Miniprotein binders against b1l550. Designs and how they scored, part 15

Target 1, 279 residues: b1l550
Amino acid sequence: MRLPEELLERARDIHSEAPSHRIKLDRVGSFGLKVPVEFKGFLLLAEADVWVSLPEGRRGVDLSRQVEAIYELSNPPKDPFSLCREAAISLLEKLNYADSSGVSIRFDAPLQDGESLKYYGVEISSIASDEIINKIRVEILGMTACPCTAELIRAYKSSEIAATHTQRSLGILEVSTKAEHPDPDKLASIIERAMSSPLRTYTKRPDEGGLVIRSLSNARLAEDVVREMIHLFLEEFGHLPEDTHILAAVRSMESVHMHDIYAERSFSLDEIRKEISSH

## First folded at step 3 (miniprotein)

Design x1
Fold by ESMFold2-Fast, scan of step 3:
Structure x1 (fold): chain B 279 residues (1-279), chain A 88 residues (1-88)
Amino acid sequence: as target 1 above (279 residues)
Amino acid sequence: SEVVLIIILFEGSPEEVRKAFEELKEFARELAKKYGLEVIFRLHEEDGVALIFVKGPREAVEEFLRRVLERLEELGIRYKVIVLVERS
């Protein structure tokens, strides 16, 4: 039994009432929504969060309008970047009491790797107020190898030589900018190129050996990987606005330890340029 | 009495790697036969990489490595050596 629409018109508007305490809330919304997106020819099921700010004089937000905003824009499925930006703007238009709105969309992005597909993590957001700020975080697994054995090998001539160890490492690039979202495939490429070697979904046994040997021959500390990611980022995306903020990080799941090694650097483009140019 | 696996990796242009691999393969094969060692050769021309895997008793493998490295230095090819000690 559907309730009459006239009953809804006569009910108290709870959301527009004054709250018990006059406290502003930063983020109120619908979290964990499943939305279809089109990403580079693939139809993917993404997960989305949508929110708005709530002023101190208003008791609640119109959750149904939030859900309508993103679902209306997601049918037919479109690229997640346009969806993210358009939904954030739409939320401010539909919910005029809000000072700001935000949308986050996360999914596993397919990456063509010649003979196979592999996947990397993408989370994007757009936060709208008097301006729009676009954020993207890319996470991809690669391989790193300890450089200690490489140095021991270089020292070998008449002494016994030792083995080296390899491990999976998670590379992270996060970018916040007033410009369009950077291409996540390019961010993933930067991370993989900074690693000792990329990982594959499928390889034949001889190719697996080659991957391991490549990694051992290109030994990198987590610190080396972060510095290389920053260098490569500046070459590809140095044209972004000077107030663009970047986080570059590596989490190495050390095969010889029960704990991980972590290295990171946060910076703005203005900050890093001044640092690099100083001698 | 310890068994070791050594991997000799050559890197460079596809042409450089192919030339070095062709000249070294027969030499390394004869050495492996002389010292009773297991040896495997792999060439990945498109990647500019070639590999020699050699496995056996440490003393024999170290002598094999010494002779192969002398030849690699003569050929002027860039190389790396990786040693894996088999552990259970």
Scores: ipSAE 0.000, ipTM 0.096, lowest interface PAE 24.5, mean pLDDT 79

Design x11
Fold by ESMFold2-Fast, scan of step 3:
Structure x11 (fold): chain B 279 residues (1-279), chain A 88 residues (1-88)
Amino acid sequence: as target 1 above (279 residues)
Amino acid sequence: SEVVRIRIRFEGSPERVRLAFEILKLFARLLAKKYGLEVEFELHEEDGVAEIRVKGPRKAVELFLLIVLLFLEELGIRYEVEVEVERS
């Protein structure tokens, strides 16, 4: 229920009071908000976090104003990149005691797969202060096949070999930049192209072994996939500012072991170019 | 018994595709005889498609499939392969 304005004017403003301890807080806000977004023709229900910095002399933030900022901009639903950026800016304008603001939005993005859809994970954020930093993280499942298995098969072709050693792998690309957010479909495409094969949605025969066979033809270690993702990223997004930071990673869910294999590399565009150009 | 259908599409001139079909058919026949498997072939030369249906004990069928796939890499012609396993 909305309180009368006279009561709100007379009520003690707890948030503007001095805190028990004069300590600055980096992020204070509303987390786990449900917001509608429009992504490439799809209406999706996303989860959003909105937050601001809180100075040492102020007890709390105006949570209602944070929620109002994002919901005003989400009706009608708009693309999550514009929503993220505009809400972060709006938060700083509405809460003038804050030095910085941030918004993150998470959703599962649909990707066409024949006559069906598959989904990949997207998390975007915008952090506003005297400049704006845009961050995007894309996660998608694919398949990898062990090159050692291919060599074993070659060595033991005269014996009975029942199984091909393949595993699910999660590919991750994360980009932090002063430019606008990279297109997540392009990031997902880079990950899938780096894999031995993508995971498919089969409408008729989920028992088809085509993925396993394609993976054998393109056997790659997690380490191989990370290097290929970096190579493909530089081909597609090498035009971004030199201080753009990237994380490329793969988590292989080993079918033969009870543990996962993980490979990653973090770098700036400036750093990686100097490394590649040197011997 | 397992039944597996292998669909292979070769990309190239009609002459190269025909040659690939003949080599694959001969190789697959020899392999099937070695492992006691039943094998059937359908060749669609106009589309560059070879279909192989193989039937037998699960382990022998899997070994057959694996060796055929390794062999395709050696033919020196571009190909796409799709496998369907009949389960019940």
Scores: ipSAE 0.000, ipTM 0.118, lowest interface PAE 18.0, mean pLDDT 77

Design x12
Fold by ESMFold2-Fast, scan of step 3:
Structure x12 (fold): chain B 279 residues (1-279), chain A 88 residues (1-88)
Amino acid sequence: as target 1 above (279 residues)
Amino acid sequence: SEVVRIRIRFEGSPEEVRFAFRWLKIFARALAKKYGLEVEFELHEEDGVAEIRVKGPREAVEIFLRYVLFLLERLGIRYEVEVEVERS
């Protein structure tokens, strides 16, 4: 139903009224917006959330201004990092009662895999206030092989031929920083290199055999993968500000159990450097 | 050059159909500009049907088709798609 302009102009400004209870809200916004983005030459349909803080004396947020902010910046499609940062800033400019704003954008990122493509998950955020905090989370599947079962079978058979169970493992790197968003392809590469082997979209039998043998010869605990991810992250991104926060995690979908194995470590760059240098 | 006709029928609300048409147009125009393709649209909102005709080098047309199919899978709207390859 389309309302007459007269009624819209004469209606009460509900959003500017006092609320039923004087309580500040941290995030009020439009969630699940579909926006096109351009990522490394690919056009993707991403999902976006936009929000602002709401002061205790104001009943509501102008949601139409939030949608306007991100849609104006998404046409033509642009890279999701610039879109995220610029939209967060634009929200504060358009909604001057807000103390902070945020934008989160989620998509599946394509990665070249021989003559095919594979995909990994990306979620980026920018939160604007007196400063801008940029956050990125990358999730990618890889393969791990159990060293414990390998050792048991080796001992039992009196053989050096590796035999063990393999499983899909989800690697996770999350970075929160005052610097620009780290390159998600580099984060995905770190995760894959820490695994027993990467997964492929398509393999021929000889290549498949090689992948399995590589995994079996490079057996790693979830704990081993997390430590290797941290080591590789510090080599690539140790130049980020000292207050940069990182989460490194692995969820192993154990083929011999009804449950998953999970390992993680959260740290700041300052914290991890002090820990490593004390050894 | 190759010519491909893509016919898409969306099974959704009028709002969902309008959303799908909007992003198909934006997506297709951006691809056409990047890869030097000619793209024509015929949109039938009442029927939920979008017809897209794309013309250009074979490799570019194949890239276009792959990206359109990728978009359709991610709209969260039920659809049917027919692709007809027409060689001029």
Scores: ipSAE 0.000, ipTM 0.270, lowest interface PAE 14.0, mean pLDDT 80

Design x13
Fold by ESMFold2-Fast, scan of step 3:
Structure x13 (fold): chain B 279 residues (1-279), chain A 88 residues (1-88)
Amino acid sequence: as target 1 above (279 residues)
Amino acid sequence: SEVVRIRIRFEGSPEEVREAFELLKFFARWLAIKYGLEVEFELHEEDGVAEIRVKGPRLAVEFFLELVLRRLEELGIRYEVEVEVERS
């Protein structure tokens, strides 16, 4: 029979050995962990990645310490933002050879949709070193309607209501900041408001007609949606630090093409304000 | 991947041993699902012995061992353990 103490001692010796090649690794860790989180009254099963930097003179990372960091903080389930930040800090405290640590958590967030629910994608991370950087990415489907085809059809039929093709479009907002993670529901709201109309889980025929009319009355190019997302983001989150970095993007699944249309813009808050004020 | 055979002998009354087996199975299966490990059990309640075979990436198996033993310790469960490492 062997004592647990002996096992722990042997495992540690292996990781501290010299590697075959003296090369620093940026991210070494446990990826695809299933963790429960509490989000706005919902208990959700999230997927987590945890990692640390590995110095050139060390063979391996103590996996047990990495998973211990997120495990201890996941039981009982807590909000994913606090879990993300606290686990990243705990990783650096537990693994003193690391220069940096990171935690990423992904889940589908419920959003109230009349008497039903719809879902949007959320990925958050916290990267800890001498400072902590918080990142959040929100993806949600909406509807766009083509203004170019609308104008051609209007000219042809001389109608008060413009007819055009509609398609599903994926809106994306990603924010990297030294401040706390932005509220994902607010980011999702910005994306939906920038679209021609939101998508619904369920609509009755009269409501479906209203949705279509709204989309046709608010026809937008992918480029229009990205610009509107940026405008709405600045109204809601313009108070964030000047070095906050944002990615705004739209992928339009064009119903009349075999391919998608994609538009994006990356910027810092300082950068975009100077650009806007120059006009 | 790595394969590890773990033999755990629990101390206590038959009732305490049965409770220890249930806790071990629940916690070990939960960890196996969470970390993508394959786990097989052979339970000998009359002898108070659980044999566990764990297969997966080396670091995940090592962490599985540490967490299982730590959990038994936290719950105040008395045990003896023997570990045999098999290389793939």
Scores: ipSAE 0.000, ipTM 0.097, lowest interface PAE 21.5, mean pLDDT 78

Design x14
Fold by ESMFold2-Fast, scan of step 3:
Structure x14 (fold): chain B 279 residues (1-279), chain A 88 residues (1-88)
Amino acid sequence: as target 1 above (279 residues)
Amino acid sequence: SEVVRIRIRFEGSPELVRWAFEFLKRFARELAKKYGLEVEFELHEEDGVAEIRVKGPREAVERFLRWVLIMLELLGIRYEVEVEVERS
């Protein structure tokens, strides 16, 4: 993991110099590093970004020390949550001129799907300063069905199950907290339960028909899905600190349009509790 | 116990090859310790070749091999690899 000494000496001369303008930078680092991680018994190849703040009087950051920090802690591979937290702390210890440090790790997380596996997107971060802030973003695809078209067709046909258009929708939950990272599998479950139906990696024909019928019987607007995600989140994670910030969002890839529909809500736990308790 | 021989050829300058050897050796030693495996290393710098022999339970050897292959990709250096099962 050790770079040639000649390169490190040259980097120090440049980076320790005064900058052309005395301006503080919030994030300077190595982005797009490939790092092995262990996640729930799986060995996965993850992508990592590492950064530190740069004071106004210093021209540059020693990027070699950043790469050493994360690779030293990733060998042998460990869970991405511990890696994220430990690397962020290590960066501040190794780069004493920095006020803050951060690490983000992205990977596709396996999820049991009947006889096979499906995958959902996970990005975790830890930002260290006087304290540590942990962030997690989960993205998973599901299915939605249009309730407006369903209602019109149901009224027309007088049927228990309405015909309507269905589409893939991407559900997003992002949590920023001073507590430990929430379990991404639980966040993925919340998203899937809020949808009209989940998507599968593989289905046999009889099961495929069932998923379509379920989706048609449980038609939901993107706005409905976001509200349901927030409701389910509060049931599972309402115990987190009141200053915890959440983003809930849905992007619907509308099958009858050339464009997508997007709905989101950002909030703190303190904010949303006050809103829900008001009449 | 299963015995597997891994032969890796790195392409690059002698300095880059030496760096890759030392990194891979350190990584593989820690991984072998974690999985309770016996490992031996032999480095042929003139040919750019690293040889790893690993011995242990089949499942642990297979996990070890997977991680070595992942790490080779992460190094960002051109390589060729040959795997030989000597005993199974």
Scores: ipSAE 0.000, ipTM 0.219, lowest interface PAE 16.4, mean pLDDT 79

Design x15
Fold by ESMFold2-Fast, scan of step 3:
Structure x15 (fold): chain B 279 residues (1-279), chain A 88 residues (1-88)
Amino acid sequence: as target 1 above (279 residues)
Amino acid sequence: SEVVRIRIRFEGSPEEVRIAFEYLKMFARFLAKLYGLEVEFELHEEDGVAEIRVKGPRWAVEYFLRMVLEELEELGIRYEVEVEVERS
């Protein structure tokens, strides 16, 4: 894009022509658009992707119309959830040749951390067709401590607090639902509570020591963290529709290895309830 | 309303500077049209300097500034930038 408007007004509409090959495309759109959003009292610069399906008989998508649609809806800035849902619906209505539309919005969300701020990753999407599917992915760093090494050293030294290695771990919760997007602050809280300890933007030496001791006293495997995230998710969000799909995952950046440890579980609410109730 | 002046000096070949000028002008006009901003350009090709003056609602001017600054990072040409908020 970035073409003079007078050229676009005089050019023939190539996009409405028949293509060289009659092949349907699943996603055609504008990716990496910068849009302002209002989140929890903050004005943030987010990144957005917008797309529609393209039928086999149409050569191209009206990309300028896609960009205009999302920018119109971002003026004035609004919450990214409403923007995501409204833009997906608007795209499908404005581009009536499409069977489906989608919008994804990514940003770093501020989270109050004492007198400072820390940030966690948020990606939301809405896909519109004969129904709307809302998806949210939250990623936040925390700390884990190895219980295996801790137990080995405890057995050897008979100490109250065993020495072990600690590492940064990335917790991930992804939710796909026909209901509204879950609150990302609550998802971030679930992830942090499942970890050995949260990470902070700044600590003084006494506070840093406390954080390390907390982590060592609450040593957890990546597998433990995933199970705890699922447990806490069900306590907070068990009211969502039964066909809601969740991904819970942890990637542990092991300080004593050159590789990471990864654990995940994907499930629907219906599936996990049946599994738990079979005990 | 808020008024902001952005002065950008590009360091590159004459061809790279010319391409950057044309791109920046089109990009800024595109944003101004979408968000109802008033934008003026003053381009000094021999010095590699572009001056942009933008006027509009505070949030839209702030968004415009962020977009321009991020786009400069992606151009792959070295630059210096100065931003001034006009006070009356």
Scores: ipSAE 0.000, ipTM 0.225, lowest interface PAE 18.1, mean pLDDT 80

Design x16
Fold by ESMFold2-Fast, scan of step 3:
Structure x16 (fold): chain B 279 residues (1-279), chain A 88 residues (1-88)
Amino acid sequence: as target 1 above (279 residues)
Amino acid sequence: SEVVRIRIRFEGSPEKVRYAFEMLKWFARILAKKYGLEVEFELHEEDGVAEIRVKGPREAVEWFLIAVLYWLEELGIRYEVEVEVERS
């Protein structure tokens, strides 16, 4: 039926009207859009948010133009980094009343794990104004083992392999930079290397036992993991601009508690280098 | 030489109980090899009860008990435990 289209043509343009109150809004947009992306040879269905700033004199944002901006760039599917950056720029071009725009794209990234695959979480953003700021957040599960309880049992029995509690821990690295997005596979690798051991999608009994023994041999507090993540990050990405901001965090799902342990540090590259050089 | 029987009742699905029992056997065999212990296992699957009989020097058996109880917490499985020292 064409009646809905004819009614839309006859309706007044509410978005261009004056608002009830002359207040600027920082982020107005379409959230939870499904977009296809191509990531390292994989076709993935990602989730996208798109937004713009809204000036004090305009009642609303033209949401259809926001959807057009990302979908025009997503056919054929392209890498999510280029899509994110190009869509943020396109939003400013299409919506000339906006002072800034942003795009976030979220997906589960496949990572080669022997002969199988495992997955980790990726969220990337680009925020465009007079400059572009690129942000990436990587989350991956690993294993930690408690060194405190391991040491108590080791001291009691002089054991070479101490029993201790192990748990799944979520490692988080978030980077905000004026440079291009860091490679998420490298961020995921940093997180896994900082853990007591990585997790696997598929294990046989001997491999499963080996992971647990490796974790026990490399017992680390959440605080230890965060410090190691920062150290490894600086080795790999210390070349980024000095005003690059990083969040390193671990959420440990403690097997001996009904609650989680959380440790984090936020810093700029300039800040952390000065701190390390003072010690 | 001391003999101790450890009875562990697991809460959960039959699959989770079997998983817990296999992990327990794996861990217990490592300890047995390290500390010269003799261990026997039995799973009463209908009741969700695992029985471990461990034999060896008193000190090693005590350490084994502590290690086993600690490892049960690692599995994230709710359990109840009873310990019986067998005497002649």
Scores: ipSAE 0.000, ipTM 0.087, lowest interface PAE 23.1, mean pLDDT 78

Design x2
Fold by ESMFold2-Fast, scan of step 3:
Structure x2 (fold): chain B 279 residues (1-279), chain A 88 residues (1-88)
Amino acid sequence: as target 1 above (279 residues)
Amino acid sequence: SEVVFIWIEFEGSPEEVRKAFEELKEFARELAKKYGLEVRFYLHEEDGVAIIVVKGPREAVEEFLRRVLERLEELGIRYEVYVRVERS
């Protein structure tokens, strides 16, 4: 049912009224919106959150204008990086009472690899105020093999083949920068190269055997993987502004335990360079 | 309610893809109006990919999907279709 438009003239403007308590809110918006995006030749369905800051003297945010902002920019579908930046800026222009805005877009990115197809998780954000801060988080599964158990089995059996437990490990790289969003395919590649071996959606027996042998020959602790991810990140993205912040983390789903092992390091580029140069 | 994504890969020239998509879009839009469903359409002509996003009650969405798939068969263009259902 569509109500008469004349009601708009008589209805109270609730959003512009004084609130019950004079408290500023950091993020008020529409969360869990479904938007299509174009990513490297793929049309993907993404999930988006859009928000603005709300001043202490205003009761509510115009949520309809938030949804309009992102949907106007998402039809036809465009790349999620441009969509995040443009929508965050548009929100500030449309909602002039806000002093900051943000947009976050999440999707599974396809990664083609010959006969196999796999996906990795991507979250892209832009936060706009007097400046724009771009964030990207990439998560991808890989395989790790335990070097401690490998050494014990080698000593026990005097075998030329190292046997050990293997497990799925989730690698995480998160970057916050004033520069453009880093290429997520490059971040995913860094994570996979730091692992004992990558994972595949589909493998034939010879290929599966190869991945297992690679993992066993390249046994790594979660701590080893995090350090390698940081090393590879600096090689690829050391050109970013020095105030760029990075989180590198691994969650290893240990096959011999009921619990996971977790290792992480957060740092700014200027911090890590000083640390490395002191040794 | 359900949100369903109908991902269609058309095999043909950009002109054939455009024609097929416009016919399907018109049909689907009228069908969505009849069933009271929210529907959106997207076409990436370069790779022949069309996406139909439909939202509403499970029973109505399932009927919508069946009717859209039947219409695809009638367009005379080769296609592959992938359906993704997100429950909320």
Scores: ipSAE 0.000, ipTM 0.108, lowest interface PAE 19.6, mean pLDDT 80

Design x3
Fold by OpenDDE base, second read of step 5:
Structure x3 (fold): chain B 279 residues (1-279), chain A 88 residues (1-88)
Amino acid sequence: as target 1 above (279 residues)
Amino acid sequence: SEVVEIYIFFEGSPEEVRKAFEELKEFARELAKKYGLKVLFELHEEDGVAWILVIGPREAVEEFLRRVLERLEELGIRYWVRVEVERS
């Protein structure tokens, strides 16, 4: 039942009232929204979170206005980077009592895999306050081969290419920067190149054999993968601002153990440069 | 409250532009704080353009803009400005 307009005019604006306790909130918003985005020629349905800060003198946030802000920008569908940034700014404009805003957009990004497609996970965020910080998180699966077992087998059998166990590993790169969002495909590429080999959606037997051989010839510990990710990242994105923050991580889903192996490094560009230069 | 977008096009080398922006940002941030304004800053280095979003009462925003431009002139910074105003 739609309430008469006259009743709406008489109704109190609960959200604009003073709260019982005058406390500022950092984040108030709507999570799990579905928004269309255009990414590399694909129309994707992404999940989105939107939020703003709430001053101490206001009881609640106009949630409907938040939702409206992102949906207005989502039609027609646009790239998720622009959507994220523009929505964050729009939130501050529409909700002028807020001193900060944020948007996060999550989806599976298509990546060309020969004649087929594979996917990697992407989360794009923008936080607006006195500055805009752009954040991107990329997750992609690859394959790792264990160098330790390889050496054991090599010691036992005199072979040029030693057999070893292989497993799927999840690589993660998260970048927070005042610059534009880094290219997610480049980030995904860094992760794949840091591993023993990429995963393939569809392989014929000869191709599968080649993939395994490649992995065996490039055996890496989880720790090696993380270090390689950092190295490759610096080569590709070393031009980003020095205060850019990076998380590089790997979760190896071990085939010989019941548990996963995890390795990570969190750093800023200035920090890691100093570290490398000291060696 | 008014929402105002200020585009400042700086003239000069990339180094000069960066320096100009940093000086502007520092000054503008302090000024915004003084007037109780909300501000956002972005520098597009490749284009030599600074973007400033200002949110607040009309009178304060106008004064903010005036002071910012005066400061740029005092610093001898060469610039072109475009201002877009939306009323919220």
Scores: ipSAE 0.027, ipTM 0.371, lowest interface PAE 4.8, mean pLDDT 85
Fold by ESMFold2-Fast, scan of step 3:
Order: C-alpha cells, then structure tokens, then sequence
Structure x3 (fold): chain B 279 residues (1-279), chain A 88 residues (1-88)
C-alpha cells in the first residue's frame, strides 16, 4: 500500500516541530541494520546501529538519511573500521541539527584454528562530535581450570597434575581511544593467552589431551585472568594515548555451580600506570 | 551546505605539533560555535598531520576558513596547508 506522494508533500514536517518537552536526546537512530563488510579477506554479514544526537528544540530525526549514510558507504563492502568512521562523518554532513553521531558494527570474526576456523565476537564503533572516538569490544571463549580444587585433589592424591573442574570462560576487552581501532585479532590473542588454555574447533585426541593437560597445569582464577589480560594489553598497546580507556573482564561459567563468576577492571592508561608505579 | 577539509602539515616535534594544534583547535571550536558550524578535528602528531572538517552555510564556512588560516600563522610553527572544498 503506497500512499500518493502529493499527499505526503502536503503533510506537516513532524520531525522539524518543537517537542512537548525541551529535552536533548543523546542517541536517536536506526538500530539492527544488516550490512556487508570485508574483514581480512572474508565477506561477512554484520549488524549495524547508526545514531545522532537530537537537540532539545527538535521533535525527531530523519531516519531515512541515517540509512542512506551507511548504505552508500557499504556497497561495495569495505572494512568495518573505515565504514564506521566514514558513516559517522557522513551522518554529521547529512543531518544539520546533529552535534554528534555514532556507528556501531557487530560481527563474528573468523580466526585461523589449525586447518579450520573459529569465531570470536567483535563490536567496532566510531563516535563523532568535534573529535572521533573509536571503540572496539572483543569477546572470545577460552578455558579456565580451578586452582582451589586442583590443590585439594593434589593434596588428596599427591599427584603432580591434579584433577580439577574446567569450564568455558568468556574474556572481554573493550578499548575506547582517539587513535585508530586496535587490531581485534591482537585483542583476541591477549585474551586467549591470559586463559588456562584456548578453545579449539577441531582437535585430534593427542592434541586434545595436551590442551587439557595444559589447562590443568595452568589453573587460573577469574581474577588472575583479568590481571594477566591487563598486563598483556599494556605490553602490546601501551603506546596508545594516555586518555585511552580500557575494560578488561572475564565471566567464568563455573561447571560445578548454577551460577557464574565475574571479574572486571576498567581504567585509563594514565590511571593504571600511576597505580603500577606507586608500588 | 558546504563541506571543507583542511589538512595541515606541521614541521616540528610531536610535542610542539600537539601544543600548536590544541591552540588552533580551541580557537576553531569557539569560532564554529559562534557561526553555528559543525567541526571535526583529528591530529596524527607523530607524522605532524592535522585535519579539520567544517560543515555549514557557504558564507560562514568561508569566514571560518579565513579566520582559521589567520590563526595558524600566529602559532609560531612551520606548516603547509591543503584545503579541499566540496559544495553540495
């Protein structure tokens, strides 16, 4: 059912009207758009959110202009970093009332795993006002093994490699910076190296046995994993601007409990360096 | 609307470049607010490259450009500049 365009031309411009309450809105936009992206040689279907700020004197946002902004830049597909940046800038160009814009793109990133692939979660954002702030969030599963139960079993059986419960743990690194987005593969690598062992999509029995023994011999608390992630992050990305903000977190899906264990730390590079140097 | 991109190539240490651009940025930010313009700033201090994007009515954008270039001369740092204009 398509209405005559002549009727639409006579209608009020609702979006340009004054709202009933003069309240600024921080984010108004089109969420859950499907866009193709090119990532490290792969064509992937990603999900995108686009938004702008809405001033207190304007009732609504032209959502068609938002979709147009990202659509024009996504064909042919390009890398999600350039797409985020260019779309955020385009939103400011197209929507004269907006004083800020943002774009987030989410997808599962392929990572080489022997002769197969495994996948980790990536969310890339660019937020433009009078500066561009780039955000990236990486989530990847790894394995943790409980050191407390390991010690108890070791004492009981006096074995060198104690049995303990293992579980999947989700590692999270989120970075907000004025510099370019960190490489998500490097963030994923940091998370995996902080765990008791990485997870694999395919293993043969001898390799699987080795992975299990590695995790049991490298038992780590959720708190240990977060601290190690921060340590490894500083080694790899300590060159980023001092006002770069980081969230490091892990959620351990405890195999012996109905609940999870969670540990996190957020910090700026300036803050963490002062903390480490004070002791 | 008019869209203007200003590329500034500074010659100096990263610290000198950062200081010069922060002074220019504060000036340009206030000027844009006064004229009702949108501005975007980026600095790549290690290679001495700064970028300013300004969006708005032609007359206001042209005055903004003139004032920014005048201010740039006052910073006491060596530079060259490239301006790209996109009129829609």
Amino acid sequence: as target 1 above (279 residues)
Amino acid sequence: SEVVEIYIFFEGSPEEVRKAFEELKEFARELAKKYGLKVLFELHEEDGVAWILVIGPREAVEEFLRRVLERLEELGIRYWVRVEVERS
Scores: ipSAE 0.309, ipTM 0.751, lowest interface PAE 4.0, mean pLDDT 86

